# Designs tried in a protein design chat: VH-VL binders against Probable inactive ribonuclease-like protein 13 (RNASE13). Part 9

Target 1, 136 residues: Probable inactive ribonuclease-like protein 13 (RNASE13), of Homo sapiens (Human) (q5gan3)
Amino acid sequence: MDIKMQIGSRNFYTLSIDYPRVNYPKGFRGYCNGLMSYMRGKMQNSDCPKIHYVIHAPWKAIQKFCKYSDSFCENYNEYCTLTQDSLPITVCSLSHQQPPTSCYYNSTLTNQKLYLLCSRKYEADPIGIAGLYSGI

## First folded at step 20 (VH-VL)

Design x4 (from n6 with heavy chain L102I)
Fold by OpenDDE, last read:
Structure x4 (fold): chain C 136 residues (1-136), chain A 124 residues (1-124), chain B 108 residues (1-108)
Amino acid sequence: as target 1 above (136 residues)
Amino acid sequence: QVQLVQSGSELKKPGASVKVSCKASGYTFTDYAMNWVRQAPGQGLEWMGWINTHTGKPTYAQGFTGRFVFSLDTSVSTASLQISSLKAEDTAVYYCARSSYIDYWNYYHGMDVWGQGTTVTVSS
Amino acid sequence: SYVLTQPPSVSVAPGKTARITCGGNNIGSDYVHWYQQKPGQAPVLVIYRDSNRPSGIPERFSGSNSGNTATLTISGVEAGDEADYYCQVWDSSSDHYVFGGGTKLTVL
């Protein structure tokens, strides 16, 4: 596997996989606020991403979907596949009300199929999430 | 230096065909998607579509299917727009512009590098 | 279809602040890009992803995006800032880039 692909997979695991789901103390500003603060600090990124997906499943349970990618997501320039199973995920959406020094997010925990980005067409690793399956 | 250089102005008659080229330099051609934008005289910018420089797959905006064809020659880092069966309403400046593929956190990027534009005039 | 609405024109005196708006349904959930186009020239990206400046763009240019309105702000407007300005968004529902109608900025 290409080094770039391996790096992408590692980054995806670091940024978008949280299993088991971290539990923050009661009264905390929320799962997403904590998570995104951590991610921004870790990545030394000053941006406030508008949306971020976190999967709460074992890596192997996610990796199996990248054994074969039946599609190619042109916008991402990556192979992609629709997961056959729903996965527990947290959707972090940027709030429209932002303080000047931090990023506030709304958190939504749900269970959905998703479009998974894979590092290659066959026997690949997950490297991202293209979107959620709405069923419509 | 990163730049896109387009072919020169074209004067065509209705029904003819034209091919506008866009040569990239200063960067890895296949690392960015190539967009095409039309601007009719005195009008605003209109996105025509884009082509994936890795796969070669074009995506056309609504209204730009059929007579419009995006193509690549990766060996010379060149994207091309071909318009067939030209009409008077095709008279416009056509721009090529690169944009990054979607990256982490679902970031969509704008068009950070533009060609100088190619004027296509269709007149009988 | 996704529609971006810009005022057709904005006038400002030199040294003052110009604000160009771009309206769209829940545009705050999308990344907005801004382009400057001077007569006879190709567009130039001046703001990307709401509020980021490309290299070479003066700090006088800034952007914001919230709710249904994105705004390009140009402080200390100079004569050279007279141009057409276009906002842009990627519409994920249609997989299209969408441009606003453009705003002519006149420096009085």
Scores: ipSAE 0.859, ipTM 0.937, lowest interface PAE 0.5, mean pLDDT 94
Fold by OpenDDE, last read:
Structure x4 (fold): chain C 136 residues (1-136), chain A 124 residues (1-124), chain B 108 residues (1-108)
Amino acid sequence: as target 1 above (136 residues)
Amino acid sequence: QVQLVQSGSELKKPGASVKVSCKASGYTFTDYAMNWVRQAPGQGLEWMGWINTHTGKPTYAQGFTGRFVFSLDTSVSTASLQISSLKAEDTAVYYCARSSYIDYWNYYHGMDVWGQGTTVTVSS
Amino acid sequence: SYVLTQPPSVSVAPGKTARITCGGNNIGSDYVHWYQQKPGQAPVLVIYRDSNRPSGIPERFSGSNSGNTATLTISGVEAGDEADYYCQVWDSSSDHYVFGGGTKLTVL
């Protein structure tokens, strides 16, 4: 695997994998608000993404879906595959924004099949989420 | 400097074919998708489709299948549009425009660089 | 199919603020891009992803998007701002880029 693929996989793990799911105390502004603030800082990005997906499963359980990708997502210019199993995920949807300092999100916890982006066709690592099965 | 340079104006008879070229420079050709946009005289912008510059796979918008063909020559960073069996209603300015592939945030960035346009006139 | 609706024309006096709207069903959930096209010229991207300005675009240009309406705002309008403006979105349901019908901005 080349350096670009490794970076993509590392970033995906950092930004979109949280296992086990972190529990915040009652009164906290919300899972997604804290997460997105951290992500924006880590990526040095002042924008407010409209949607973000977080998977709450072991990395190995997610990685197995990229052993073989039978599709290519032209819009992403990456290989992609539909997960055979539903995964627990949090969907962060933008509610209000006041860039560059404030992004507010709603959070939805659900179980969904995912369209995963894979680093290559065979024996690959996940590098992104193209969307949810129910919404695509 | 990043730019797209298109081929010159064309005057054709009905039933003929035309090929419009779009040469990219100042950036890595395969890092961006190439779009084609049509604008009839006095009308708005109409998206015709796009081609993946890495895989070479074209995607055509509804209404632009059959007579329209997108192609690449990556060795010279050039995208091309061919229109066959030309009709009078094909008279328009045709633009090529690059767009980023979707990134890890699922961002779309629009079409940030445009060619100067190629006028195709079809008349008897 | 996704349809974007723009007013055919907007008129504004020099130095005033122009607002051009782009209507679409739940367009606030999509990223909207705006293009400026002057007569005889190619379109120029002036706003991307609702509210971002490309390098070289004056701060007078701004964008917003919520609900069913995206808006391009041009403050301190100048004679050189007279042009056609188009909004655009990617429709993921059809895998198509969709343009609005365009708005002619006239500076009085």
Scores: ipSAE 0.851, ipTM 0.935, lowest interface PAE 0.5, mean pLDDT 94
Fold by ESMFold2, fold request of step 21:
Structure x4 (fold): chain C 136 residues (1-136), chain A 124 residues (1-124), chain B 108 residues (1-108)
Amino acid sequence: as target 1 above (136 residues)
Amino acid sequence: QVQLVQSGSELKKPGASVKVSCKASGYTFTDYAMNWVRQAPGQGLEWMGWINTHTGKPTYAQGFTGRFVFSLDTSVSTASLQISSLKAEDTAVYYCARSSYIDYWNYYHGMDVWGQGTTVTVSS
Amino acid sequence: SYVLTQPPSVSVAPGKTARITCGGNNIGSDYVHWYQQKPGQAPVLVIYRDSNRPSGIPERFSGSNSGNTATLTISGVEAGDEADYYCQVWDSSSDHYVFGGGTKLTVL
């Protein structure tokens, strides 16, 4: 991690960027269950997030989208941008087929545009994903 | 130490205006959104909307897009609700309540700190 | 336009368990917050994001959320728990907070 990276951007890099996409050896439980378990442990987060997005593109390419941010996302209190191109993404969604407290995740690999959150405080670095573009 | 203190209760005539203030202390005012919640006598809680404390941009719930104005004075960590052209049905307790902005985990946080409420009574 | 449905009242004997429901279409995919309001007082957050307790809230308060129903559970109910209880979500489709209609808990 870059030593000048602010905490929010470092967390986002650690939790939401996986490039090249890691192939987990324990495939019977899927990509997201391994990743979400590691990330909850790393961040000491006992909650089961209902959705999480992972981008499979180089960090520098992701950073460039925020240099051209053109909106402010009021409910996040951060700048945001719709990515110009679709990106390879894994969507980790909390399974409805299991109790929510089990933290069991479905993995969906997709290619979509994102609403990327860009720090208003630190070099406009990416700090989160507000959602996927609906395409309508 | 985290606290929201509202202005005192008001007795008003129909057609007047009222301004309810909400002063924050013990935290960085611009790091949290400010919500306004109405409770008419004998009724439940009704979200009126919120204001972004960094940009000053308000968002109003359905039914609150007219006579209700949210504003800020960030130099004194104060949010305000102004109600113009008061009607008898505006009689209610008005609360301010802070909430975190949506974070990296996409967690929508509850309203963890509330003001004590301001009773606005509108009568002849 | 998202609506949360709560029973208007729930009665429970002292020492027993109270369960207050909050119904909504696919509410299990939302984060549900619960507030306690005693007469003449401001609401107090008692459960956030389905099942988490703020500091100072007794362990006998718990929450769950799945499918179309969120539930606030109060075990070992005391007379001091008599209050109105409100559920709340953030509705991302409208970018609005929504409160349920409230449930009056009576300890008989």
Scores: ipSAE 0.564, ipTM 0.843, lowest interface PAE 1.5, mean pLDDT 87
Fold by ESMFold2, last read:
Structure x4 (fold): chain C 136 residues (1-136), chain A 124 residues (1-124), chain B 108 residues (1-108)
Amino acid sequence: as target 1 above (136 residues)
Amino acid sequence: QVQLVQSGSELKKPGASVKVSCKASGYTFTDYAMNWVRQAPGQGLEWMGWINTHTGKPTYAQGFTGRFVFSLDTSVSTASLQISSLKAEDTAVYYCARSSYIDYWNYYHGMDVWGQGTTVTVSS
Amino acid sequence: SYVLTQPPSVSVAPGKTARITCGGNNIGSDYVHWYQQKPGQAPVLVIYRDSNRPSGIPERFSGSNSGNTATLTISGVEAGDEADYYCQVWDSSSDHYVFGGGTKLTVL
């Protein structure tokens, strides 16, 4: 990990970057179920997030997008940028509204531009993903 | 203690203006968004929009893009709603309510703290 | 646009369980928040993100959200629970918060 990386950016790197994309063992119930269980445990989150995005690109390539932040995402209170290029992404979508102790996810692999959240406080490091670009 | 205290009730004539203030205490004002909610007599709750307390940029719900202006004075932790060219149908209770900004999990948060409400009465 | 449907009223005997529904097409994909409003008072958040209780809300308040229906459940209902109850979501298609029409809970 880069020693200059802030806590928020370290969490984002650990939980939302998977490059190259790993294949999970047979019986794992898809990419997202294993990943989301790990993430919720690591971050001590007992809720079932309804959506999560994982980027399958090198960290340095992702960092470069935040150097050109072109807008402020008011709902997040952080800078954001639409990535210049499409990126390979897995979208984890909650398929059942179960109690927080049992969450089940659908996995969708796609290649799209995304809205990257860039810290307003610390070197504009990437800290999250706001969503995918629909492009209409 | 976290608290939102609104200005007192107002009686106005049609065509006048009113400014409702909402003073926050017990938390860092710029860490939470400020929402405005209208409740006409005998009716339910209607979201008017919100203001980003860091940037001062307002977002208005449909139907509130004209005569309604959200503003801030962060030096005194105060959000304000101004209504110009008052009409009889503006008679309502107006609430301020804070909500968290969206976090890493992309959670949309509820409004956890509300002001006591300000009654604006517009009477001929 | 997106509409949340609540029954106008629900009556329940003291000590029994009240269930207040909030209907919406595919509401299970949204985070549902619930507010209690007593006459002449501001709303109070009682459930957030489907099933979570804010600090100070009794455990007898619970929530669920699946398919086309979210439900606020109040077990062991007391006279002090008489209020209007509103559900709320964020509708990402309109970028609006949407409130349900409200349900008056009567304890009798």
Scores: ipSAE 0.543, ipTM 0.814, lowest interface PAE 1.4, mean pLDDT 86
Fold by OpenDDE, fold request of step 21:
Structure x4 (fold): chain C 136 residues (1-136), chain A 124 residues (1-124), chain B 108 residues (1-108)
Amino acid sequence: as target 1 above (136 residues)
Amino acid sequence: QVQLVQSGSELKKPGASVKVSCKASGYTFTDYAMNWVRQAPGQGLEWMGWINTHTGKPTYAQGFTGRFVFSLDTSVSTASLQISSLKAEDTAVYYCARSSYIDYWNYYHGMDVWGQGTTVTVSS
Amino acid sequence: SYVLTQPPSVSVAPGKTARITCGGNNIGSDYVHWYQQKPGQAPVLVIYRDSNRPSGIPERFSGSNSGNTATLTISGVEAGDEADYYCQVWDSSSDHYVFGGGTKLTVL
């Protein structure tokens, strides 16, 4: 894989994979608040992303879905695929009530199929989540 | 500087065809999607669709299928809009506008650079 | 289909604050962009992703988005701010960009 692909995969693993679930430093308010605070700090991002997905499964269990991507997500300009299985995830959603200098999130644990972004069409690595499968 | 420069005004008769070009400069053409927006006289902005500048795949908004064709000439960083079988209702200003592809934050960034617009007038 | 509702017009005196609203079902969950269009000119992005200003846009321009309403706020309105303003969202259900109907801001 080229450098761009490697960076994408590494970032996805770091930011969106939590297996097994990890506890965050004392002082953070909740799983998502801690996670998003960490992410924002690491990425030096002052914005509050509206949504973030965290997968709680082994990397290899997720990677297998990117062996072949039968779709291309034009909006992302990346290959994408729907996972055949539901995966345990945490959905971090930005709360409607925000303090002036922080980002507060609600967390939801669920099991859902995902639209994964893959680094290439064949034998690729996951590099992102485009969304959740709605079943419709 | 980053800019989009569109072709000049067009006057056409009903049934004719027109091709509007949009030349990009100052940035990597394939790093951004190209959108087309229509604005009829005295009306609001209407999104026509967009084309992936990397894959060349166009996506057309509802109401803009059939007679409207998005195309690319990547060798000259140019996107084009072709309208066939022109109707009087096609009289409008047509804009090209770039938008970023979605990033890992699932950000949509809007259209940050616009062409100056191309007036297409269809009259008998 | 996703519909964005804007007031047709807003009037404000120079130096005062103008607020232009953009209504949509649960629009707070979407990123809203705002465009300024002056007569005979192409639109200009003035706010992206609810509250961010592109380079060159004065700090007088700000945006917010929550619930069912996004708002473009222009403080210290100047004569040069007179223009049409459009809100915009990406509708993921239809994979379409959707514009509001536009608001004409008149500086009295």
Scores: ipSAE 0.858, ipTM 0.937, lowest interface PAE 0.5, mean pLDDT 94

